# VHH binders against Bifunctional D-cysteine desulfhydrase/1-aminocyclopropane-1-carboxylate deaminase, mitochondrial (DCD), part 3

Target 1, 364 residues: Bifunctional D-cysteine desulfhydrase/1-aminocyclopropane-1-carboxylate deaminase, mitochondrial (DCD), of Arabidopsis thaliana (Mouse-ear cress) (f4hyf3)
Amino acid sequence: SPPSWASHLRPLPSHTFSLAHLPTPIHRWNLPGLPNGTELWIKRDDFTGMELSGNKVRKLEFLMAEAVDQHADTVITIGGIQSNHCRATATASNYLNLNSHLILRTSKLLADEDPGLVGNLLVERLVGANVHLISKEEYSSIGSEALTNALKEKLEKEGKKPYVIPVGGSNSLGTWGYIEAAREIEEQLNYRPDDLKFDDIVVACGSGGTIAGISLGSWLGALKAKVHAFSVCDDPDYFYDFVQGLLDGLHAGVNSRDIVNIHNAKGKGYAMNTSEELEFVKKVASSTGVILDPVYSGKAAYGLINEITKDPKCWEGRKILFIHTGGLLGLYDKVDQMASLMGNWSRMDVSESVPRKDGVGKMF

## First folded at step 4 (VHH; framework vhh_7b2m_4)

Design G47 (from E5 with D103T F104Y)
Fold by ESMFold2-Fast, scan of step 4:
Structure G47 (fold): chain B 364 residues (1-364), chain A 124 residues (1-124)
Amino acid sequence: as target 1 above (364 residues)
Amino acid sequence: EVQLVESGGGLVQAGGSLRLSCAASGSIFSTYAVGWYRQAPGKQRVVVASITSGGDTKYSNSVKGRFTISRDNAKNTVYLQMNSLKPEDTAVYYCAAGRPYYTYWSGYEEYDYWGQGTQVTVSS
């Protein structure tokens, strides 16, 4: 059943699939350089498991249930070439015995060529997703809704029953994924013997559904934390308006600007990185053991540290929960850019070592 | 098509242990979620424990810490290890298998296949 504080929202979901491994852990995250008394904690949604790791599976639990309830045999979605959502949708579709079709936008020069197997593309192609490439210019001029509708009509003429999932799974139904995540956090805090309470929740914003859900859940429920979203594409004003559309679709009766603070963290732009961002990801990994993805969680964490650095007095004594949204396959897309940061290797000196008397040993 | 057969029930003294087995026939058992339910005389059938195709486990509050659910896909079998048994655990135990699908409002898994049940009696 839905949380009691969310029972007035419409539409209410009827069904979900159990796809994710829940609850995900919450633990202390000791980044260096925080102000006195500032505590950083992390919610490990990168551990949602079942090959679906990340924030998207929480939305897909609701969206895939609607697809199956509507007797769909095929799922269509759309995103950038590095979309974690498209990878998660392809995997979930295969698990549920549904065909998947992914519309992926790339540069004009690459749209007529095999997109390759880097990162999310390898998983998508291995699980048998049908990849349809478009250019960024075509995406911009036609729009995602018209593109997905064109493919839907084509597949219907072929006798298929497609269900369309929008960019990032970010619609009113998908927003329920992180409304439920807010309840999960409440229950985890209630389990603790201490009175831990978060002042702030921090998360990356790519498509808007995650921030809409967690901010609404924090506002309506017991968490009452200030939600900070770091946008990795577009601009904050775009997302305030987009989130407002999701909230209106839920009949939530709240203003997006009251429930979430949206900060610009796009740097060079979507899926592109500054050297400082990649150096930050390396430093976080070496100091804490937490590996952030460079496109979403890495930019959000870097943005948070920059905000704290600008005004440390405002963050003194605060307890902050950072949501790790997964997406670690993005690291494989960054190996060339990160090579200069990786000096921790050497050729082992075996000059003083004694060879086995039987000669060369087995390799495996 | 999947058929489920429970075994391992019986009479045991309070504080004792039993291991229930749910053996499945069918070509896709490894892709199914499996749950254990129990029904005491005159009462509704209630969930005890469940395990998803991916190995995620869930337990009712009354058995958490005492019961352990596990699966062996090579043997097409799911187990329920019951420790520290109480007279209140007396019931017919059923296994159920199906898609990992929840009715959002009720919080239960919907199962496609059910076994015939095995009796567990815990004497005081």
Scores: ipSAE 0.000, ipTM 0.262, lowest interface PAE 11.8, mean pLDDT 86

Design G7 (from E5 with Y102I)
Fold by ESMFold2-Fast, scan of step 4:
Order: sequence, then structure tokens, then C-alpha cells
Structure G7 (fold): chain B 364 residues (1-364), chain A 124 residues (1-124)
Amino acid sequence: as target 1 above (364 residues)
Amino acid sequence: EVQLVESGGGLVQAGGSLRLSCAASGSIFSTYAVGWYRQAPGKQRVVVASITSGGDTKYSNSVKGRFTISRDNAKNTVYLQMNSLKPEDTAVYYCAAGRPYIDFWSGYEEYDYWGQGTQVTVSS
């Protein structure tokens, strides 16, 4: 059933699939440079399972249930070449015995060739997804809705029953994923022997559904934390309007500007990184063992630290929950860009070493 | 948010010239790539020219040598100079702006900003 504080929302989901490994852990995150008394905690949605899923599987638990209710045998979605959403959709489709079709945007040079097997592409192709490549120019001129509808019509003519999932899974139904995540956090805090309560929740904003859900859940439920979303594309005003559309679709009766604070963290632009952002991700990994993806969680964490650095006294004594949204597989596509940051290798000096008298060494 | 307004369309005789302007609001417009697109009656919208934030230009084969795209970042304006116009150039011309990016991570793409279009009619 839905949380009591959310029972007035529509559509009210009739059921979900258990796809994710929930609850994900909440633990202290000892990031260097925080002001005195500021506590940073992390919600490990990178641990939702399903081939390193992240935040998207929470939305898919609701969207896949609707697909099956509509008697779909096929799922269509759309995204960039290293889309975490497309990878999660392919994996969830396989678990539910549904065919998946992914429309993936790539550079014009690469659209006519095999896209390869790096990162998310390997998982998608291994689980049997049908990959359809488009160029950036085709995406821009036609638009995601028209592209997914064209593929839907083609597959219907072939006798399939397709269900279309929008970009990032971000519609009113998908927003329930992070409404439910708010209840999960409430239950985790209630189960603790201490009185831990978060003043702030911080998360990356790419498609808007995650921030809409967690903000609404925090506002309506017991969390009552101030939600900060760091946008990695477009601008904050665009996302206030987009989130408002999701909230209106849910009949939530709230204004997006009252429930979430949206900060610009896009830097060079969507999926592009400054050297400072990449150095930050490297520093976080070496200092804490937490590997952030450089596009979503990395930009959000960097943006948070910049806000704290700008006004450290405002953050003193605050308890902040950061939501790690996953994205590790896409990191492997950044190898060339990150090579100059990695100096931690050497050729072992064996000049004083004596070869084994019993012959060649074993491999193990 | 970026808003785009086109101007400069109209009726012209074959062989004539028109200059289209695309005026934008937004403090970071200079970082945007901008394209001119056209749509003739009964046909799909197609790109005719584009210019990157760095000033690199690209043209469709049908307009190469006749059209020139340029930008004035101080005025937040992109221009399309159309020379040697032909009746087949008749279309509604649209300006579109999008941030330069490479999508590595998410299913959410940058939303291209579009103008309302300006009509260009070339008489035979």
C-alpha cells in the first residue's frame, strides 16, 4: 500500500515488482574539508543491485508493473550511448521476460557503426536488448517522443505489444519510486537506537523524477528535510517547471519551488567534465573508497562542497544525507579523459631479486 | 531559460537574398550550439546550417556555397545569410539552440530550445 501521507496522490499504484535490493544502506561518509559539526551521510542507491543499477530501478518497479498490466511483451526506452536508465531498463526487462528496445543517441560518426561493448553497452547487449542507434542531429530534429513512437508503431506492425518508458523513467508514475524511497528512509531512521534526523537531503538531477519523488516524500512525510537537487543539464528554472508537471500529474497540490532547492551544477554541460570535477571524483575515491560517477553523483557532490565552502557557517551542525545514484559502468567510458589524473603505477624494480631455483614461477 | 525569436523572413524572387536573425535570451548563450532548420509543406523538418559555441560551421549539401551562418555573442544573436535563393528553399525556418555535450550517463538529454519559425517564400 502507499504511505498514509501519500494516499491522496493519483495515479495510485496498484502493484509493483520487487526488482531492487532494498533497503539500501545509510552510513556516515567522511568527506574531507567539512565544517565543524557538519555530518555527511550517504544513501547507497548505487547498491540497488540489478547489474549495478542505481536510482532508475526504483522507478522501474512501478513502470514495469504498468507495462505488464497493459499486456506488453516489449519495452522501448531512449537515452544517450552510456545511459544508466537504458541499461537498467534492459536488465529489468530480461528479469521479467520482456523484450527490450533501446534507442541510443551517439555521435554522427559512430551512428552507422557497431557501438561496441564499453560500459553500459556491454550489459545491455549481454542481456539481449535490441540497440537502435541515432545521431545527435536526428535526436534534436525529431525528438525523443516522436522517435519512441515511430519504433512503437514499427513493432506493433510486427505483432509486438510495446510499452514506452519516457526518458529517464521520469513521468508521474515513475516519480513513485522516490516517494517510496522517502518511506524507506523514514523506516531506516525509526529502526535506529539513536535519534538521527537529517536536516538536508542532496541528490543529482538529470531527468527530474528522482528529485520530484524524494522532495514530495520529504515534504508530505516525516523526513521534513530540506531537499537540494544539483542539476547536471539544462537549468534550474527548466527543472522547477518540469517537476511541477510531475507534481500536477500526481495531484499533489504543492509548488515545486516550495519543496526542492535546485542548484546549477552542470559545469561545462551535460556529460562534460571540468578538470576540477574529475580531480574531485579522484580525491573522494582515494579518501573515502566511494566512487562517484563524474556526470551525476560527482557533479552533485562537487556542487554541494562548493555551496558549503561559499558559506561554511550556514552548514555548521547540519546533518546531510547524500543519495548516491550509481553510474559506475559509465565511468569506464571516461578512461581516456581520466588517464592524465592516474599516476599511481610503476615498473617493479627487480634488479636485486634472485630467480627461483625451481624454475619458472606459478601464476597463482 | 533560453527563448529564441526568429526574424527576417518574407517573400523574395528567385536569385534574391534574405538574412534571418535568431535572437536569444540567456546569460550563457555564447556556450550554446545553434542550428537553422527548415520545414516545407508536407515534408520533415531538416537542418540546413549549424554553428558551434566555438564558431565552427556546418551546412547541408543543398545550401553549401549559398548560405552563411554566423554569430554575434555580444548581441546573443545568430544569423543566416541566404543568397541565390531558389523556389525549393521555400519553407518555415526555425532556430534551435542546445548546449554542446556528449551524453555518457543518463537517458535524459538536453532539451533543444526552439523558436516559433519565420516563413520564407521564394517565387519562381
Scores: ipSAE 0.000, ipTM 0.099, lowest interface PAE 21.3, mean pLDDT 84

Design G8 (from E5 with Y102T F104Y)
Fold by ESMFold2-Fast, scan of step 4:
Structure G8 (fold): chain B 364 residues (1-364), chain A 124 residues (1-124)
Amino acid sequence: as target 1 above (364 residues)
Amino acid sequence: EVQLVESGGGLVQAGGSLRLSCAASGSIFSTYAVGWYRQAPGKQRVVVASITSGGDTKYSNSVKGRFTISRDNAKNTVYLQMNSLKPEDTAVYYCAAGRPYTDYWSGYEEYDYWGQGTQVTVSS
């Protein structure tokens, strides 16, 4: 059943699938250089499971249930070449004995070639997803809705029953994934012996459904934390309008600008990184053991630290929950750009002071 | 494709113990969640315990602390260890496996595969 604070929303979900490992942990995240009394905590949605999932499986629990309710045998979705959403959809489809078709956007030079097996592509191809490549130019001129509808019509003519999931799973139904995540956080805090309460929730914004759900849940429910979303593509004004569409589709009766603060963390652009962003990811990993993906969570964390650095007095005494949205498999797409930052290797010195045993070809 | 067979039921005195086994066929069983349900005559079937593919467990309040669910993926088997049995535990016990398809309002889980059930009778 929905949370009591969400019972007025329409439409309400009818069914869900249990795909994710929930609840995910909340723990302290000790970054150096925070202002006096500022606490950073992390919600480990990178631990949701389902073949290296992240945030998208929470949405798929609702979207896949609708697909099955509609008697679909096939799922279509669309995204960039290293889309975490497309990888999660392919895996969930396999778990539920559904065929998956992924429309993946790549550069014009690469659209006519085998896309390879790096990162998310390996998982998608291993679980048997059907990959359809398009160029970025074709994506921008035709649009995701027309592209998925064209594939849907083709598959219907072949006797299939396709269900279309939009970019990132970001529609009104998919928004329930992070409405439920807000309830989960409330329950985790209530089970603690201390009075931990967050002033702020911070998360990356790629497609908008995650930020719509968590901000609505925080606004309507007991969390009452300020939600800060760091956009990794497009512009904040675009996402205020997009999130408003999701809220209107839920009959939520709230204004997006009241419930979420959207900050531009795009940097060089979608899926592109500055050297400062990559160096930040390296420093976070070495100081805390938490490995952020450089496209989503890495840009969001970098953006947060920049906001704190610009105005440390505003953040003094605050307790901040950062949501790690996963996506680590996409890190392998950044190997070449990060090579110059990874100097921590050496040839072991086995000279004069190290005794040698007789023999050659030893394995152990 | 997946078949489930329950065993280990029987008659036991109050305070006693029984271990139920759910043996499965099928190569994908290790990726499935498994639940134990029970149904007493004239009553609805209710959940007793469940275990995810990763080993996370959940128990109904009526059995928490007395029953333990576990799985052995190498043997394609799930167990329900029942301790401190009460007459109220008398029911047919069913094993269910799959990806739970859950009614959002009632919270009732539906599984892809169900066993035939095994009778547990607890005498006072």
Scores: ipSAE 0.278, ipTM 0.650, lowest interface PAE 2.6, mean pLDDT 88

